# Ledger of designs, part 16: VH-VL binders against Inositol oxygenase (Miox)

Target 1, 258 residues: Inositol oxygenase (Miox), of Mus musculus (Mouse) (q9qxn5)
Amino acid sequence: FRNYTSGPLLDRVFTTYKLMHTHQTVDFVSRKRIQYGSFSYKKMTIMEAVGMLDDLVDESDPDVDFPNSFHAFQTAEGIRKAHPDKDWFHLVGLLHDLGKIMALWGEPQWAVVGDTFPVGCRPQASVVFCDSTFQDNPDLQDPRYSTELGMYQPHCGLENVLMSWGHDEYLYQMMKFNKFSLPSEAFYMIRFHSFYPWHTGGDYRQLCSQQDLDMLPWVQEFNKFDLYTKCPDLPDVESLRPYYQGLIDKYCPGTLSW
Below, E stands for the ipSAE of ESMFold2; O stands for the ipSAE of OpenDDE; V2 stands for 0.75 times the mean of E and O plus 0.25 times the DockQ between their complexes.

## First folded at step 4 (VH-VL)

Design x44 (framework fv_rocatinlimab; at its last look DockQ between E and O 0.69; V2 from the best seeds 0.00; counts 0 for: pae E 14.9 > 2)
Fold by OpenDDE, look of step 5:
Structure x44 (fold): chain C 258 residues (1-258), chain A 123 residues (1-123), chain B 107 residues (1-107)
Amino acid sequence: as target 1 above (258 residues)
Amino acid sequence: QITLKESGPTLVKPKQTLTLTCTFSGFSLSTSGVGVGWIRQPPGKALEWLALIYWDDDKLYSPSLKSRLTITKDTSKNQVVLTMTNMDPVDTATYYCAHRDYGDYEGWYFDLWGQGTLVTVSS
Amino acid sequence: EIVLTQSPGTLSLSPGERATLSCRASQSVSSSYLAWYQQKPGQAPRLLIYYASSRATGIPDRFSGSGSGTDFTLTISRLEPEDFAVYYCQQYGSSLTFGGGTKVEIK
């Protein structure tokens, strides 16, 4: 999976990343945090949000072209099988892409899907298409944001780093706002599962605190299921709903603010 | 030297629309990063953010008041206009326009403010 | 929205004393995106601190900001007569909201 060198979807994927790497700036990310930070767009349950993903196709995914709702259940079931003792982890599988609902509200794909990266500093080499997509990014012309550390201090911790805006950061903030009763590991998985330059590329260690490094194995564990559960065999979603509704009721019940 | 000044009616009847104009000098809304916001303060109460307009004509509104607010700019006149519909006595407040510091793109604070204009909503 | 709770509501002190003002957020404010303002009677607010701890231009060094996450503090090391005013905190890490204010008055 994650084939960026060939395939029928390559042009679409590249176009999305070109837009992303052009327009994702410190200013842009900050505006989105102001815009979405009150979570006043919609009131709905988690299961309703899952249902909304049926109409969404991720344009940054080079491997599959099917509704994201199925991927959510696939990921969750993969985790459930491997980690039967951690029901919260099963729920993380179901939740991880729910932030993509922003696309249904008119947000462009390059501001919703795809790999994430720190803004406010120079993109590192493991960022996908790094050598061909950042030429028009205005932040790279700013001396504050164009060095390796940019606006950041060494080992400041990822909690103090502005990540590119997308479904990861949105859902993370949403979970905090609605006071999900999930462990800190779950929040890290949600916030950074798309930060491939970090958990797979081995980059941006200069920004990491010890806490970040301690959490890295969890994000990597989650990534195994996010990547390898994407198969043509779709789960029987109806049979799975009662189980996951139980988890929702346990950790994030009721009508939530989105 | 940056200056801002609010102008408009000081008395509005309930259900009417308030239109306020911010006239500024010392900066331009054609400059990248520049923003102008509106903040209000009821007598003896706390500050409340209303809206913000950017150099690129992007706009942000208070979520609770979004349906009632419209912010626009005229760059050539160095003016920003705020309209607020369906005014109520509870909307009685001093209304400020303020400059967003464009030197720091990572910040949404207001470094310079107008003197404010008191708007009373009464029948 | 993130709710900022300032305490105390009123702080009565004498010139020369140390003032400590608290601003607590209902949830963690990312990247310490917090500002402080001073407002004197009949005047517009004046920016004191941004980025939680950076002093605005022209602000005396007796003003300092600190904190992270949910707890932020404005400190006036030694109160001057002109420092008696209302102080507001403001966050801009998630939406944009102000605290309820703390009045620093003369004892």
Scores: ipSAE 0.469, ipTM 0.785, lowest interface PAE 1.8, mean pLDDT 93
Fold by ESMFold2, look of step 5:
Structure x44 (fold): chain C 258 residues (1-258), chain A 123 residues (1-123), chain B 107 residues (1-107)
Amino acid sequence: as target 1 above (258 residues)
Amino acid sequence: QITLKESGPTLVKPKQTLTLTCTFSGFSLSTSGVGVGWIRQPPGKALEWLALIYWDDDKLYSPSLKSRLTITKDTSKNQVVLTMTNMDPVDTATYYCAHRDYGDYEGWYFDLWGQGTLVTVSS
Amino acid sequence: EIVLTQSPGTLSLSPGERATLSCRASQSVSSSYLAWYQQKPGQAPRLLIYYASSRATGIPDRFSGSGSGTDFTLTISRLEPEDFAVYYCQQYGSSLTFGGGTKVEIK
């Protein structure tokens, strides 16, 4: 999994990351936070949002080429088998990619999908395609943003770091706005699950607070299911729907603001 | 020596469309990072942001008013135009245009403001 | 959206006194994306502080800003007669919103 060196999807994946690493800047991320920060675009339920992803294939994913709605149920069911006693964690699996609906609202996929990285500081080596995709990013020519720490103080905490814009941060903020009754670990996992340079690559630890260190094992546990359930064997979604509707009714009921 | 000046009608009837023009000097909207915004202030009340337009024609709108607002620019005339539809007496306010420059710091604050124009709806 | 709550609503002080104005955000304001403006009666707002603590061009050093996260402060170390005005905070970390203002008036 995460094969960025070969495979039938590699040209699409590289193009997506080249655009992402060129255009994701401090200015860009700040503008997107304002654009999506009021959650006034649409009112719909969680299951309606899951259904919208039936037509979405993640162009940054090097491993698979199937609709993202199946990935949501695959991830959720993988967690359910391993952690049957943590029903909120099953729901995290269903929810984690719902921010990708922005791609259906006209956002280019490089602003929605893929691995995240901090803007406002130098990209670190574990960022995918780091050696060949940042040459045209204007922030690297700005002394405020081009050093290892850039605009950040040491150990400021990832909550104070401006991450590249995409589905992680959008969904995290949507869940806060709608006051989901999930544990804080669920919010944290969703917010940082695409930050592979950190939770898998070991980079950016100079930006982390103690809270980030305490939460890292949760993000790494979630990553096992996000990564290792990407198989073409598709779930029977209709048989699973009643169970997950019950979890939605418990933690994030009704029509939500997006 | 950046200056901005708002112009347009001072009286508007309910349900009509308001069109305001910001005429500026001392900068160009072709300059990377530069933007012009609109902010209003009802008499005796707090400031309320309306819209912002950038040099690259990217546009941001207040979410609560987005359906009523259109912002455009004419770089050759050094003008930014705000259109607000379906005016109501609650929209009575002083309307300001303001400059934003990327050059000093990345930010969404307004370093220079016009003098403002009072628009009264229904009399 | 991020709601900014300024306190006190009115601050009655004499020239020469220190003024301390509070702005509290309903959520953390990332990267200290916070500005302060001064507005005198009948005039447009004037930028004082950006990035929570950086003074705008031409602003006297008696004005200082501080804070991070959800708590921000504007301090006027020694009030001058020209400083009696309304002060607004504005965040630009998520959406653009203004606080309700703090009026600094002569005691």
Scores: ipSAE 0.000, ipTM 0.455, lowest interface PAE 14.9, mean pLDDT 87
Fold by ESMFold2-Fast, scan of step 4:
Structure x44 (fold): chain C 258 residues (1-258), chain A 123 residues (1-123), chain B 107 residues (1-107)
Amino acid sequence: as target 1 above (258 residues)
Amino acid sequence: QITLKESGPTLVKPKQTLTLTCTFSGFSLSTSGVGVGWIRQPPGKALEWLALIYWDDDKLYSPSLKSRLTITKDTSKNQVVLTMTNMDPVDTATYYCAHRDYGDYEGWYFDLWGQGTLVTVSS
Amino acid sequence: EIVLTQSPGTLSLSPGERATLSCRASQSVSSSYLAWYQQKPGQAPRLLIYYASSRATGIPDRFSGSGSGTDFTLTISRLEPEDFAVYYCQQYGSSLTFGGGTKVEIK
């Protein structure tokens, strides 16, 4: 029978990763660090940023059935139920995709969404579409960046690795800039939640330090809630706002620089 | 041998637009990783980065001044041009253009600088 | 953006003495993305150090850089007459910002 939904959606996902894997280079990631590092695009509260999520479509996500703000609150509520005593972790669920607002400022989707990977070294097998999407990446023709370790020292730590530019690294840097009073586990989970080739695929262990081994269980725990698999219900976002506003007031209050 | 030299008016009236040209030799702005930046320094004050244009025509601007700045290049003439609108006496400074080397994609430092040109903004 | 605070504002020293200049960042500078420049009166800045500790081409070995995170140091082991100048640090970890400078002057 005709399938009108999966073909175009799958083509969109593949195209996003082909563009990502072609254009995410050491050079490109370096420039984005300079471009966004002043956090001067907008001044707004966390709740205003959550509202802006509904104005974008994640082109790397094959399951785009609900508003993006729904996913944020759903993820946060799942964590709240499993970890009721860790209120900072509830907030991580609400915050995790806020870096995607870069797409509203003209950033191409391949530099905002999707699974991340280290630039500056040869891609490992579990990277999405690895065998068919990197052929046009100029770094893979550069002797500095085309070996297993590439530009990196063994066990240098993910803190010292250049990840492909996207909502993970942007939001991590934004949170540091605005001096969020969250524990180190929160910053780490935000920074690496899209690094699926590592935390799910088991690749890139040669780049990991002891800190990364210690933090892996936290990223894996977060990932359980980031994946939407069964829940058909939309959360009552308005009834949840007072609770999450309280967490925002505690950890990242007021008007922030984005 | 890489050289850079700034040129433009030395006196600008308030509210006017400043146009500065950087003319360079010894490198090409079509070489991957090469960039040319503009940095200014008010008399007796610190250095302040303004803008940078990259080999692939990508443009980076100081956030506080972005609305007033335009950087362009003419690769065939070996020139980079900076325009700054709505000049004010506080914009009085020595303006430098400087080279960002290729081959170090992570390095955003300036290895070679022009001599600088003093621009005074007064009525 | 990351604010760089240089201290002291002025160092008054004699030739032959050791100079130690501090540059402190308001936030951690990842991957030691920090450079140092020397500027003499009426002249353009000259690159001395990049990546916190790598000497630029032609820079004498009496100049050394160290540090990571938020705390960086430029050391001149034995001041020569030509070393009396203003020194600026610059970070490139998040956008591009310069410190306020440290003037090394003859005592």
Scores: ipSAE 0.552, ipTM 0.786, lowest interface PAE 2.1, mean pLDDT 90
ESMFold2 (binder alone), look of step 5: mean pLDDT 91; pTM 0.938

Design x45 (framework fv_rocatinlimab; at its last look DockQ between E and O 0.84; V2 from the best seeds 0.00; counts 0 for: pae E 3.3 > 2)
Fold by ESMFold2, look of step 5:
Structure x45 (fold): chain C 258 residues (1-258), chain A 123 residues (1-123), chain B 107 residues (1-107)
Amino acid sequence: as target 1 above (258 residues)
Amino acid sequence: QITLKESGPTLVKPKQTLTLTCTFSGFSLSTSGVGVGWIRQPPGKALEWLAVIYWDDDKLYSPSLKSRLTITKDTSKNQVVLTMTNMDPVDTATYYCAHRDYGDYEGWYFDLWGQGTLVTVSS
Amino acid sequence: EIVLTQSPGTLSLSPGERATLSCRASQSVDYSYLAWYQQKPGQAPRLLIYGASSRATGIPDRFSGSGSGTDFTLTISRLEPEDFAVYYCQQYGSSLTFGGGTKVEIK
């Protein structure tokens, strides 16, 4: 389980998850999907968005306190070393956290960062801090949402599950809106990379379709690089920009709608 | 029984500001999940969503019209007010206010509508 | 944004016939968040279907909705005189958009 018990930033992390698990409801998520679903906040390139993350430190991370823009390059470089033949996968590493720009637009970090979970059904045991953070969530008092399946049918597929709102879903929808020419595996990994209760904890299989089972190894492979590259060795970002600009020009060129 | 009714001027000149009021009964805009929206329909054309206001005062606007729209509520008067600036003849339409089903927290559809008010923008 | 294309534009039928109305989205509508409305001349729209297939309160059994992804259908199993109207689809999977309408008129 991801129940952190130590680390220099533990109080910040627990507070972020307490707020997340209290306020992420079916109603909250549905409103955020409408609010961000027209991608009308800003027009900018991928590299401009990466640059905006220079000001962001992920408050859900117990072990690091440095800008998320460096994490993007760390993850991308880790993937490039392990999978040199899959240039689209290198780009997934650069892109995966860009949805965190919502925190710079005034969204509280509990609606942007951290592990995701399904709303509309009972949280399962591997959700981080599950037994100490959900007691004030009003959905759990609603019989429509408080059972194991809640509002969902068995094996309906994760694409039919309403996930807590955050950078995963925002970025997935932004990529779809802007018609990125990446493989379907890339979209899927972006969409579910923070769904630790599922891809790492083994929970929520009752909601999964066969497509989800087929995609799980991709999400798990990506997760190795997301966790591994959070070490304190920061990359030489300026030397890396030309390579990643080339990938951006190939898969997601130009000024995009955010 | 839930009812909604639109009121306001039916004729405005170009560049004027339109103010429309939705007066409702049979529900409270303080009730969790409740929302009231504005939708317009030009004569012979499709519907176009404008804005929604929620029970907790959260507001959403159509992105193409956001700079021209303001939606507010007065829960003591059971009213929602839409203001639209810089009116143009292309804004001629029937304007509806509508209730969002508060029993379906995930839904963004309108289960009950007012009768509508035709607003003509003409010099 | 998601564009909804309704077909046919006009459907001319007699009472008692079956009507099949199509709504096609430019991209997949997440969660099948698709609604159908009926609008008679000079009247406000009336909600028929939400969530692609769920009938709203007070809507007769002859109205049914189906579909997922990009393709959605409204079916009226046996047209009654009061069913001759314009029908709109609306998605709420991301933002809010309406289709252009299908007019069902008397043959």
Scores: ipSAE 0.503, ipTM 0.789, lowest interface PAE 3.0, mean pLDDT 89
Fold by ESMFold2-Fast, scan of step 4:
Structure x45 (fold): chain C 258 residues (1-258), chain A 123 residues (1-123), chain B 107 residues (1-107)
Amino acid sequence: as target 1 above (258 residues)
Amino acid sequence: QITLKESGPTLVKPKQTLTLTCTFSGFSLSTSGVGVGWIRQPPGKALEWLAVIYWDDDKLYSPSLKSRLTITKDTSKNQVVLTMTNMDPVDTATYYCAHRDYGDYEGWYFDLWGQGTLVTVSS
Amino acid sequence: EIVLTQSPGTLSLSPGERATLSCRASQSVDYSYLAWYQQKPGQAPRLLIYGASSRATGIPDRFSGSGSGTDFTLTISRLEPEDFAVYYCQQYGSSLTFGGGTKVEIK
């Protein structure tokens, strides 16, 4: 069947977001930053991490048509075709979901996958299932975190916002720790690619700085390629390995700390 | 109001297991946002974080020492216990337990500390 | 992990003088999640500052913190006799790490 937003798939996706929106608090995100901040879970190369993507299922995604590693190469190839002169951007496509490997280390799906949102302030309307999934979140009973701005100052900038813990923030921090030699746009796109309430929904404008306004077109451009529904012929992954290994060797070589 | 006190052996032989108990009063480890951590300080050296346990029994460990550390709590006794295996002379330090509460403030700083207990590792 | 370097290692001053203590991080400390502690000989550390600039309960206003990113400062505007101690910074933006300390001693 073609409708992935109904029946058992809808129930699974809703359950993941209900758990996420119940348990992602300021305190929870702070704990995860401490837990992962030394990047001591595994030593491995980028290609080894890409291989590990096939061992997990993204329970937040209604489109489960093909392996995650194929999506990574497909996203990268889409960018390569549209932006042949920006090889660093091709690599962003390959890297963007690698943070999902946390699920293989015992992290629950609701702390790994899915759309992200700012913790520490009242959720805005475009957050997935917003009206029915936040009722049990203790931060929404806390006067520090239950207003439109919550703990934040107007226009503080997304770099000063605590996002819900997931593959976006984890991978961003991992890339910084391992000193990837990618441009600032690459780090920004990785950090906020799952922040759909902002870049697609138009919410959270009150938290945005000038940097965020300048970077929005980059995140939106990336988002065009981060689609499971692109339905092209499956990539020949083995024929693509030499090209992407060359980019890995250029920007993030060798054995990395995860 | 809030007090914490460390207890345990003052002398440990190499390769032995150290068990330290933090006994506290003035707060409950069943209160949302509350945690108790262990920090050590070798003589004349800097502070080093070891482990923390939260009201919901979630546990975090220093990555470099994780394989040697176990932290547990007994909420009814107002106690947190730290166990450290395979002791070595370099583990000689004053061991502190300390309180934190995100209910008032964000973050992983420790507002109230026990007096500390010196543990010497020698044969 | 983020390494915190405190300087100077020892600061020799007289009561009434201003003390300025530096804490430098090997990489940016997110959200300015940095705390300062005071430790007197034979005593446990005492929290002074959290969030880089917020004074803890009961801490005199002569203590102030500032900074963001990689460079943080603790300032004691006018040293009192009881302020001669060792001071440690701690970051909590990515794991938990402490600086090596700065000893403020009487000249």
Scores: ipSAE 0.491, ipTM 0.787, lowest interface PAE 3.2, mean pLDDT 89
Fold by OpenDDE, look of step 6:
Structure x45 (fold): chain C 258 residues (1-258), chain A 123 residues (1-123), chain B 107 residues (1-107)
Amino acid sequence: as target 1 above (258 residues)
Amino acid sequence: QITLKESGPTLVKPKQTLTLTCTFSGFSLSTSGVGVGWIRQPPGKALEWLAVIYWDDDKLYSPSLKSRLTITKDTSKNQVVLTMTNMDPVDTATYYCAHRDYGDYEGWYFDLWGQGTLVTVSS
Amino acid sequence: EIVLTQSPGTLSLSPGERATLSCRASQSVDYSYLAWYQQKPGQAPRLLIYGASSRATGIPDRFSGSGSGTDFTLTISRLEPEDFAVYYCQQYGSSLTFGGGTKVEIK
């Protein structure tokens, strides 16, 4: 469900990525970590956050026009069906896009949605629109950030890599801050599900630790559901709420800091 | 040689607005990567970050004080202005403006500071 | 927000002695984005260390920073008379926060 067809929609998507690849720098990401690092924007439950997704438009998605909350439940139910024994994984499906709420707080789309990539090093070829969107990125003019490894050491681990800012990184940090009791696999899925150059493109392996490689199959497994559950058959959300509320209560209960 | 100097009232009444100006030399806020921040310190207490402004006019505020703070710059005058509304005696502190080392884009620490100005909030 | 707890609150030492100051974070400080400052009485803070272990320009070799994650340390190998001051740690990995400070005083 990543069909980039010609026309106004494609132009919108391209424009978003052009802005992203221009403005996502080491400095920019650092700023966002400062800005959101205290998680003082809102106090709310997970279910409240899920409800907020319906007010969002993802300009990087050319194929989906239905409410984002439905996608969350679709993803979760897909996972539930395939992995009935891992209730935490069901919850990951529900949570994965909640970071998009930043858009409701005024963040531009290019700082919220779309594929992610490491900043502080040269973008690799599998980054979407790589050949036409990074020309104006100031970091590529900096010798510290313009090589393959950039500011990183070989196989330093993705935990030590500065990712482009977006809903993935925000939610990951939010989960840590609020001390979600989810397994490490869940945190990897949330943090890197939009890192397509890595889990699909096969790039950035020079930055990966063994731990990253061990976690890669999980991110890939999640991606199957994220991509293929976007169908017009919308779930009965109201019937599903009790189940997922139970999971929320188990792993991330109560009013959380966003 | 980078220098920063804070100026403004040293006495403010409760509920009034504080306006402080940082005048600096040795660098320009037109230079990419440059930033100026404000930090305060109550007498005998720890440091508290207030706000920062970047060369591109991006601004960050302390979460707890965001609603009361406004930071602006005048690049042509090499000045940064901080306003803080609804002042209270608890806001009595030495207020510093400080320069960010723009050579390091990885984070925000302040490499050079003004001497600070003591602001007392009292009836 | 990340809370930085410095210990001890006061460290009483003599010139020539080794000083070890601790800064503990309530959660991991990503990328070791931690700085140390020195503040002498009646003066503004002075940057000593950034990136947890990098000395700022002009800072003597007797000052060193170490640590990662939640535990950071500033070490003064041999205290000079001018080193008696208050020291603050600051993280800039998630928001901007300072520690409560450690006062190094003459014994």
Scores: ipSAE 0.870, ipTM 0.938, lowest interface PAE 0.7, mean pLDDT 94
ESMFold2 (binder alone), look of step 5: mean pLDDT 90; pTM 0.927
OpenDDE, look of step 5: ipSAE 0.866; ipTM 0.937
ESMFold2, look of step 6: ipSAE 0.458; ipTM 0.783
ESMFold2 (binder alone), look of step 6: mean pLDDT 90; pTM 0.926

Design x46 (framework fv_rocatinlimab)
Fold by ESMFold2-Fast, scan of step 4:
Structure x46 (fold): chain C 258 residues (1-258), chain A 123 residues (1-123), chain B 107 residues (1-107)
Amino acid sequence: as target 1 above (258 residues)
Amino acid sequence: QITLKESGPTLVKPKQTLTLTCTFSGFSLSTSGVGVGWIRQPPGKALEWLAVIYWDDDKLYSPSLKSRLTITKDTSKNQVVLTMTNMDPVDTATYYCAHRDYGDYEGWYFDLWGQGTLVTVSS
Amino acid sequence: EIVLTQSPGTLSLSPGERATLSCRASQSVDNSYLAWYQQKPGQAPRLLIYGASSRATGIPDRFSGSGSGTDFTLTISRLEPEDFAVYYCQQYGSSLTFGGGTKVEIK
């Protein structure tokens, strides 16, 4: 559960979402896909990227009380306990926030962290701070993008939707570029895990295909571990490295392009 | 009616810096969604994207050439300038500037192109 | 980067015939963000198709685009003399890359 109603934390989170909802446009997202799409910022292994998470501050997440890499291992271990035979799903838990490393390359917080939403159509009510953060977004003055469907056709499928730019879409594109050998469910969960207005809020059904309805339970299952594995018990990261290195070697080995 | 025209030196010596200017009419680079790109084509070869500049002065560069390229604009003069350092004979190509407007279309495809200017790199 | 492979390299046909040009991507092109250009000798490229299937303003209806994912096609239903040119595909779904071109020449 995320509670944003207290003091300095509310101000920080609100500021991030106001900037996000002001500046995330169809053009901005298209621009970011071009900027990052060659994956030329860094060459490194998954474990090196996990280590870089500890240099990050997530201004949209009030629950960070230990290193970000520990949350990655904690999420992965929670999935491992619930789904011991789905080793690819354990790895999804470790990978899910790695796109946040964009912040170390100069991306502002509002283009890296937080809940995502479709650009190119009118925001729906469950989008965080929806009533007070979109007034300065230029796409909402554009008749192509200011209606319920906007630029989209009914039931076009979320894979045909431009989502606001952040760690979800970046990591999804990075995994495709590097040809990760994970099942389609893994790519889907990574791409849409921050799409809270859809999987938790119940909005945007008009954009969903049958594939999206079939995948919704997977995203909801992942969300249980992303939210509910943040406990005071710190994982023993060093004891877990051999297991997760084995999964990395199986699904996304070696030095990758980021 | 939109027009673009490239100008600059037609001959450049190895290791020198190339500066090309795109002069345009029929649109403004202060208009939201508008951008200008540079694309080159070596003789007999494929098109290669180099750089783009947006109305808000945001800039994107080809990753393989980024360290050599600078793109700037002067909206009052209707000009976009591309600078490329450390020229080599393999950089011999026709250089094009081209228009993009997302108001009608999404993404970076180029609806209108300049005539191109051939730049030869030789001693 | 997404690599676009165009085939055939050269297509030799007579006026009145149908031309079918292929563009294959090394990975899926999101949102069908693929364009086609025509280039005649000594001239700048001309936009024909964007978004895989939408004709640009002023382009004759004999030109059509189709495809999604990794496989895209440009079709010219009945070649006119002015259609003999080189054709390039370009993706804009992830960075910007062009194909190697297909030359449509007179048989």
Scores: ipSAE 0.052, ipTM 0.659, lowest interface PAE 6.7, mean pLDDT 88

